# Ledger of designs, part 442: VHH binders against q9y6x5

Target 1, 379 residues: q9y6x5
Amino acid sequence: LPPKLLLVSFDGFRADYLKNYEFPHLQNFIKEGVLVEHVKNVFITKTFPNHYSIVTGLYEESHGIVANSMYDAVTKKHFSDSNDKDPFWWNEAVPIWVTNQLQENRSSAAAMWPGTDVPIHDTISSYFMNYNSSVSFEERLNNITMWLNNSNPPVTFATLYWEEPDASGHKYGPEDKENMSRVLKKIDDLIGDLVQRLKMLGLWENLNVIITSDHGMTQCSQDRLINLDSCIDHSYYTLIDLSPVAAILPKINRTEVYNKLKNCSPHMNVYLKEDIPNRFYYQHNDRIQPIILVADEGWTIVLNESSQKLGDHGYDNSLPSMHPFLAAHGPAFHKGYKHSTINIVDIYPMMCHILGLKPHPNNGTFGHTKCLLVDQWCI
Below, E stands for the ipSAE of ESMFold2; O stands for the ipSAE of OpenDDE; V2 stands for 0.75 times the mean of E and O plus 0.25 times the DockQ between their complexes.

## First folded at step 20 (VHH)

Design hd13 (framework vhh_8dlx_2; at its last look DockQ between E and O 0.85; V2 from the best seeds 0.82)
Fold by ESMFold2, look of step 20:
Structure hd13 (fold): chain B 379 residues (1-379), chain A 118 residues (1-118)
Amino acid sequence: as target 1 above (379 residues)
Amino acid sequence: EVQLVESGGGVVQPGRSLRLSCAASGFTVSDNWMSWVRQAPGKGLEWIGDIYYGGSRFYNPSLKSLVTISRDDSTNTLYLQMNSLRAEDTAIYYCAKGKDYQRAFDIWGKGTLVTVSS
């Protein structure tokens, strides 16, 4: 009887890929469920921050994962892709899998969603895989479905993370139709694998499934570089994160560093922390550095060197190229319904509703997702 | 015109390995989910494993350590690798094409006989 939810992320899946490429399996999923055509994600539009926003309903300033590379001035700790296991970084929020598995007769499972292999508030997902990008989708799917089908207490919330199309989007750029068609065909086939497996195990009819992503991807170019070393010497600052949102910790007077940077490029905005636009909700955390540099779409901030990326993300969250989609199917969701947009922080209170969990304080609005749900009035 | 043709069966000694092939015509193997199933003498059908659209594979837990399913899209061929064969693995081995999003098959091969004896 308990409601069950599987949350799936295909990293870097830009919303308009659905219109520009063929997805027979995903379109069949959508036809029998719901689609949100654009999800407005949080700034900065990076992987760790947006995955944590999905599962906490919080802006980055509120959950504390403010970038993929961070520095905490109070503790002097550093966070990176290779140094992400210290619970310190994650403990400013409570993700949904922690709340879920603390309920009586419930457990949570995770196949590599960011943070699920960390003991957040001394609590790690009941079943999990240690992150390893070499583990196949097949193995992740096998583990998740095994846990959903065989666990006691039952797994009622499960997550599945896959690195594509983000990895290939960086490598080829979103405008490379030949390579991206091959990549996205493979993603659609994996969605087919997911749906087929859930049906084979008898899970499909009573499991709610959300397929979404954290951000999109924009085209980059060697003709769109901002050379930071041409504007300011390394000795004047510590670089916490580089592109497309650079995080600058001044080593000298902050105003002097700002003045050296403010006219560096017409394709980059330079913000003192107090001047960061309010619409970003990206100011009120010590991990946000005193100066940030925000490149225009498709521009790359570099240090006297070329860039190897042909696609990137992390830009202004108002850009359609940064927006993912959301599709869902299951007993909680309508069939054949399309919705224009929600905010990524709205996903959390919706998931809490589906699971019968009391949400922690968050920035999401449950009302924005009511039209997706069969038990709600769509007014 | 739509058919599955198994091959590679025969007599093998216990403890040896054998690879079965399943050539498909009239449809593309990688656009479908595919399965291997066997039937020992006087027994019912026993599911061996599946390979899905994106290449995900799932096996009968009792056989998981003994078998590997693969496919070659350039030859439109499904394979079953069997290792450490036992007398109880004596059976007719079939490949089958699954119905999309169903626990059912719509096309079967004629089968290939594998006999494990010394």
Scores: ipSAE 0.710, ipTM 0.897, lowest interface PAE 1.2, mean pLDDT 94
Fold by OpenDDE, look of step 20:
Structure hd13 (fold): chain B 379 residues (1-379), chain A 118 residues (1-118)
Amino acid sequence: as target 1 above (379 residues)
Amino acid sequence: EVQLVESGGGVVQPGRSLRLSCAASGFTVSDNWMSWVRQAPGKGLEWIGDIYYGGSRFYNPSLKSLVTISRDDSTNTLYLQMNSLRAEDTAIYYCAKGKDYQRAFDIWGKGTLVTVSS
């Protein structure tokens, strides 16, 4: 049988949730598979960028999805959650489902994964759902498992996306133990649903399943606000992306804007584009704006309006609070093996290996995941 | 101590709706995957549908349009809503607690008879 892989993302699942809450279904999944305790995601630690990094193996500067909100100065196009369907934004990279689908006797399926409802390089997943947050997990699970089970050509790569615990993390904050316990229990139960459905269909033993997330969540507070309006007049710049990494497009001299912002808060670093730290791999793309503001962990950049979020993400990707986890199960993976850390871009070459796909040039390191795989030598 | 008790069965006319209940004792319904099955006279057991831990539901394709499974966690009760009943829907209806992924069950109700007749 051709290898099959299901990639599942629970948005905003912070890695340390596994240590602080109970996940009987997920723990069982891990027990019979592998766990990477911390996945270092890409900067900025936002949803669209990191999901695209998972499936391309590229840093944001390379795949071109550099934020959830973007602006291209040449075409004057805007990208946002409500405006993400233009292939222009996605075509700077080739996601794995496109690569997979272009192979003979293979097809791809997707349930709500970012970019999967967009023709990328003139290719769209054979099976997909238009993104709709109102669609239940049940429906998503039903579709994805049906496609995995009954498609011809067979679906050999599939993605499944769910918006929790991110939405709840924003609403309650990750430190709200009562509410987050409830939310995370639900997530674990949904994992139970997934596993049970796969077993019931007879797919479980032969299907490789990866459960991961794009980012974590940090606690925010109304006591930790950075008000840009106190530092610079709003007429002097356009805000392309906001908090915790704000993208600034100056309307006046860039240096003047920079000088007004550089000392705005001791809890915010201000970078000219050319001075963005190399470790972020967030410089070499025209879609990155001339000035970037990076708030410290737990601080929120605001204008005159106050933020309602008690949790947020997008911060420095070296922060543990921003890190998701990765668990996997299937014939390609060991059983009962735990690994400390990988980079999120490392997932792509691993998936390509599992599927027998030739990877496009990427920033991942296959060597980082070798110990997870049964067919690889691990030192 | 541990049991399932179906109720709500009876005689109904074709085209009518009926809701069956399954009260669980001794275990938590929401912590398990549950199933509805039926057995028509002279026929084998027929799977109707499942409800899983997180509430995901899966149905027999032949019955999907006619049935809805739900549960009330507060009362620890499983439900089967049936619509547009037909004569062929006459059967004993059972609720069962799932044991493993092989559609084995460790707890069965005694069943409730549903008769659809004019």
Scores: ipSAE 0.894, ipTM 0.954, lowest interface PAE 0.4, mean pLDDT 95
ESMFold2 (binder alone), look of step 20: mean pLDDT 83; pTM 0.840

Design hd14 (framework vhh_8dlx_2; at its last fold request DockQ between E and O 0.97; V2 from the best seeds 0.88)
Fold by OpenDDE, fold request of step 21:
Structure hd14 (fold): chain B 379 residues (1-379), chain A 118 residues (1-118)
Amino acid sequence: as target 1 above (379 residues)
Amino acid sequence: EVQLVESGGGVVQPGRSLRLSCAASGFTVSDNWMSWVRQAPGKGLEWIGDIYYGGSRFYNPSLKSLVTISRDDSTNTLYLQMNSLRAEDTAIYYCAKGKDYTRAFDIWGKGTLVTVSS
């Protein structure tokens, strides 16, 4: 039988949660598998971009999902979490589930992973759920395990997505020990549910499972706000995305808009598109707006209204608070091995290797994950 | 003292509902996966359903529409709600504690008898 891989994402699971809270189920998973303590994600550190980077191995500028909110000046289309079903936004790359789906005697499955309910390059997984945040983990788990167990042709690649602890991180802030302890316990228990279900179905020993996340979470405060209205009139620009990386579409001369914003706050960097630092790999896409504002860690960009978020993400991808983790278990992985750091784009070539798929051109480095794999030399 | 004690069984008419309770002692129900099984007269054990750590529930497909498993963390009690009971639902009902990451059980209750008759 061909190798099977289940990719699981718990949104907004900051890497250092593993050090600061107890995760009996996840730790057991790690003990029997591998752990990458820190995964350097892509800039911007938002949900849609990073989830697509995981499954494409591409920087955001390359796969075209450059934010949770986007605007295309040519087609005048908008992208958002409530408007994400147009293949136009996803077709600049080929995600791994499409590659897998197109193979003979294989199929892909998806439970709520971003982009999986959209036909990309005229291909959609054989088994998928339309995104609905109200659907329970139980139902998602039931579907994904049923598909892994009983599908024809067999599901060889599956994804499972869950919205926590991101939502709670936004609500409570990552430093709320009482509330986050409760939230993270629930997450660990859901991991227990996953493992137990796989065991019950006899899938565990032959299934490769990756548990990861797209980004972390940083503490925000009402005392750390950057009010754009104090620097520029809102009539001079269109806001495409707000915080912590604002995407600015000028309605007047770009230079004038830039000059009004460049000294708006000592806690915000303002970049013309061509001046965006190379390390972000966030320049070469038309969907990136002419001006971007990048707030410092823990600072929130606001208009003349109050923000209620106590936690947020999207900041510089070099910040540890933005980094998720990766844990894995299965025939392809070592047992009891811990690794310090990989790049989030490295996951794609690794998954391709595990599944025996030829990867599309990507920004990942397979060499970074060799130490995790039993069939590779640790370099 | 580690034990499970089922209650709520008895004689009930067809079409009625019944809720069984399983009180746990010596361990925390929510930290474990739990199961309901039953044994009809002259028949083998039949799996009803499970509830896992995070609360995920899985049921016997033949019984799914008729049963609901739940738990109360504050009272450390497992429940089985049964609706539209039939004569064929007559059985001894058992709750059991599962062994972590296995298909085996650590602890069984003594069972409670449910008799469905006119």
Scores: ipSAE 0.934, ipTM 0.973, lowest interface PAE 0.4, mean pLDDT 96
Fold by ESMFold2, fold request of step 21:
Structure hd14 (fold): chain B 379 residues (1-379), chain A 118 residues (1-118)
Amino acid sequence: as target 1 above (379 residues)
Amino acid sequence: EVQLVESGGGVVQPGRSLRLSCAASGFTVSDNWMSWVRQAPGKGLEWIGDIYYGGSRFYNPSLKSLVTISRDDSTNTLYLQMNSLRAEDTAIYYCAKGKDYTRAFDIWGKGTLVTVSS
């Protein structure tokens, strides 16, 4: 009987929201399963890179989705949230839904997970939704549960993605208790909808469910702006990505551009590519630009304009504010177990184990997740 | 006292629309999953649809295009909108409160009769 897994992401769900807000439905899910209190994600702590790291087990430099905005100098191609469908960008890795679908008598389904509407290695999920943020959670849930319940060959791996609390975290900031309480209450209710629906359809007993996120959120302010135009003329570089990690392609001598930027702000680190800290694992890909600017937590890089964002992410992955959580329930998982931390790249080999798939070469460590699993020794 | 009270039933002509209400007391509707169920004369219970905690709605496939469930948190009220009514829609209509994380109902309304007659 093939094992089944549903992987769910609520974008921008900071780990400490669990301590600071009420989540009756999520806490009931955790009580019957496992919790990892902090997941250390990958640098940069952005949506597309971290979602691809979850499903490939790779650092960004290794899977090639290195930011939400990218440029390839050889092909002259651009990647953005509105221009993300070219398989060129995604083909440096093999995501788990491709590996799963190529097994005998298995298929994969997807409700909006980044990359699932792209034919990666000429393979797209058997059942998927084209990305559209206007599609309700109800419709995403209905489609994913219909596919899990009625498909031939059976859907054994499924994904579900929701844009909150990330969208509201950007709009209000994570410190806006009134608005974030309302937003997080709604998300907890949607988790309740998920669990209740799975039970109603008879899927709950034999389905492994992971509820996780890609990153957290930190508070921003109009008092914490770094004005790049005050330090360097636009004519000296091409801006590939802006904040909080700016990606700079010099148009003149690289050292001259670096020197103009290095003292721009005490709240920003400027790195030549070869000097990017090793702990970021963010150096060995041609899509990483020759100079990056890394703002301190809560600081925003701007081009001589104000910012309307009150929250942001993408900062140093050592910051607790950038870390999501992971909760899981199902026949593969213990009940009532809490674990302190894993790396986000560890999720992939764990999922491969649950599904009986041979993992591709990756940066995860299966041993970090063994204590979550009933079939493993925790010692 | 915990209770559910349906209203809005009555005699309606075929092809018309009708909206039923279900007023809840003693608990908050939006903290629960809620359901509409009907029973035609001489028949068993027929599930119409559910509305869950976050507002996700699921319907009996045979009724999906004809009904809409909604709720109003400010009045603690559940609604059933029915369109293009037919004689076979004649039934007692019940609202029910589900027990969390089960398939069971723990509170039922008394029902409201809908008669579709020319």
Scores: ipSAE 0.780, ipTM 0.921, lowest interface PAE 0.9, mean pLDDT 94
ESMFold2, look of step 20: ipSAE 0.726; ipTM 0.906
ESMFold2 (binder alone), look of step 20: mean pLDDT 83; pTM 0.836
OpenDDE, look of step 20: ipSAE 0.890; ipTM 0.955
ESMFold2, fold request of step 21: ipSAE 0.760, 0.762; ipTM 0.913, 0.914
ESMFold2 (binder alone), fold request of step 21: mean pLDDT 83, 83, 83; pTM 0.836, 0.834, 0.836
OpenDDE, fold request of step 21: ipSAE 0.934, 0.934; ipTM 0.973, 0.973

Design hd15 (framework vhh_8dlx_2; at its last look DockQ between E and O 0.86; V2 from the best seeds 0.77)
Fold by OpenDDE, look of step 20:
Structure hd15 (fold): chain B 379 residues (1-379), chain A 118 residues (1-118)
Amino acid sequence: as target 1 above (379 residues)
Amino acid sequence: EVQLVESGGGVVQPGRSLRLSCAASGFTVSDNWMSWVRQAPGKGLEWIGDIYYGGSRFYNPSLKSLVTISRDDSTNTLYLQMNSLRAEDTAIYYCAKGKDYLRAFDIWGKGTLVTVSS
């Protein structure tokens, strides 16, 4: 039988939550599997881009999902969380579920993972749910486990997505220990539900499971705001994406817009597109706007409005607060092994290896994950 | 010290609804996966459904449309809502605390009898 892999994402699960809170179920999962303590995600550290990086192994400039909100100047199209169904945005890469499904005697399943309810390269997951945040974890778990257990051809790759603790992180801020403790306990319990269900179905021993996240969360405050209206008239540009990485489309001369913004705040770096630091791998895509503003950690870019978020993400991907974790369990993985750091793009070649898939060209390094795998030499 | 006590059973007419309760003592329901099972006269045990740590519920497909499992953490009580009862639903209903993934149980209630009869 072909190997099976379930990829699970709890949105906005900051890596250091594991150090600061108790996770009995997750710790048990880790104890019997592997842990990567920090996963360096891709810049910008947002949901759609990073989830797509996980399943493509590509930097954002390469897979083309460069933000949660995008604008294409040629087609005049817009991308947002409420408008994400156009394959145009996704077709610059091939996600792993498409690759998997195109193999003989294999199918893919998905529960709410970004992009899974869109035909990409004219292929949509054999089993999927249309994204609906109102759908319970229970229903998602039921569908995923049903598909993993009863499908023909068999589901060999599945994704499961949950919106917490991201939503709560935004609402409460990651430093709210009282509220976040409650939220994270619930997350751990849901992990317990997942594991228990897999065991009850007899899938646990033969299924590879990866639990990860797309990004962390940093504490924000009303005392740390960068008001663009104080620096430039709103009529001089279009805001494509706002905070903490603002994408600016000038309506007047780009240089003039840049000059008005470059000294707007000591807590914000302003880049012309061609001057974006190479380490971000965030330059070589037409969907990246001419000017990018990058707020310092914990600072919020605003217009003449107040921010309602006490936590946010999207900041420099080198910041620990932006890093998620990765845990894994199954036949492909060691037991009781911990690793310090990998890049989020490294997950893709690892998953391809586990599934016996030929990976598309990607930015991941298989060597970074070898020590997690039982069939690899760890040097 | 540690026990489960079912209640709410009785005689009901076909088509009616019934809610069974299972009061737990000595342990926390929400920290465990819990199950409802039943045994009809002359038949073996039949699994009805489970509720897990985070509240996820799974049901016997043959009964899914007729039953709902829930719990109240504040009262440490497990519930089984049954709708559209049929004669074949006559059974002793048990709640049980799960031990492991092999459907072994640590604790059983004594059961409550449900008789569906016109």
Scores: ipSAE 0.886, ipTM 0.951, lowest interface PAE 0.4, mean pLDDT 95
Fold by ESMFold2, look of step 20:
Structure hd15 (fold): chain B 379 residues (1-379), chain A 118 residues (1-118)
Amino acid sequence: as target 1 above (379 residues)
Amino acid sequence: EVQLVESGGGVVQPGRSLRLSCAASGFTVSDNWMSWVRQAPGKGLEWIGDIYYGGSRFYNPSLKSLVTISRDDSTNTLYLQMNSLRAEDTAIYYCAKGKDYLRAFDIWGKGTLVTVSS
């Protein structure tokens, strides 16, 4: 019976929510499995880039999904959350579901993980749902478990994506205890539904399940705005992405645009592409624009006076507020083990090991995750 | 005391709809997975469907087009909506509280009788 893996993401689940809120269902899951308390994600700490990093093991500069909004000057193509289906954007890497389903006697299934409804290298997930945020968790769970239980060739790798707590984190901010308590209780109940269904179908004992997230969330405020219009006229640049990492395509001399921006705010760092800190691994891709602006934690870059968001993410990946967690349960994993931290790119080679797949070249380190796995020497 | 009380049964004509209620006391419905089952006269128990902690629902395939399970957390009540009723749907209908993560039940109601006859 081949090893099976279900990868689950609850978008925007900040690691310290586990300490600050009650999660009886998730804590039961962790008790019989493993927990990684902090996952250091990739810069920029946005949804599309980090979900693709999980499934490719690559930094954003290497997999080519460098932001939620992108522009390619050569092809004049645009990428956004409403325009994300062109394989051009995704083809700079091979995600794990593609590698998996090309193996003999294997299929992949997907319930809305970013990229799974795109034919990447002319290959789309064997079973998938077109992205639609109106589809309930119940329907996503029904489809994924049906595919895991009833497919020939068998589904050995499956993904499940849910938009919360990210949507509510943006709306309320992570410091709103009343609203976030309600939101996070619902998330924990959905984890209970997942586990209950897997047990009812007889999948629980032989399925490896990873529950993780792409990033955290930090508190924003109308008192922490950076008004870009006060520093530079719109006519001097094209804005590709705004906040908290702005992507600036100069229309005039790049140095002149840089000089107009460099002292705009003490709460914003301005980088020429070649000067982006090496620790970000965010330089070597044509989709990274010539100038980026990186707001300090909790600051919002705006063109107007107001911001509708009370929480945001995308900031420096060294910030604990940007880090998700990882929990896992199944025959590949130890029981009751806690690990302090891994890099998000380490998840890919670990998943490849669990599935018996040869990983593509990647930035992850298998050794960082060995202690989670029963079949490895933890030394 | 932990208790489940079904209501809403009675005599109904074929082709009509009926909604059954299950009031819970001594525990919170949404903290548990819950089930509806029925027993026709002289027959064994037949599973109708489940509702889980977060509201995910799963039904007996032979009944799924005819029934809907829901709950109201504010009243701590579980519901069974039944449509297009037939004479063979005549049964005592029970709600049940499941054991944690197992296909087994530790608390049952007394049931409510539904009779489908013209």
Scores: ipSAE 0.591, ipTM 0.856, lowest interface PAE 1.8, mean pLDDT 93
ESMFold2 (binder alone), look of step 20: mean pLDDT 83; pTM 0.837

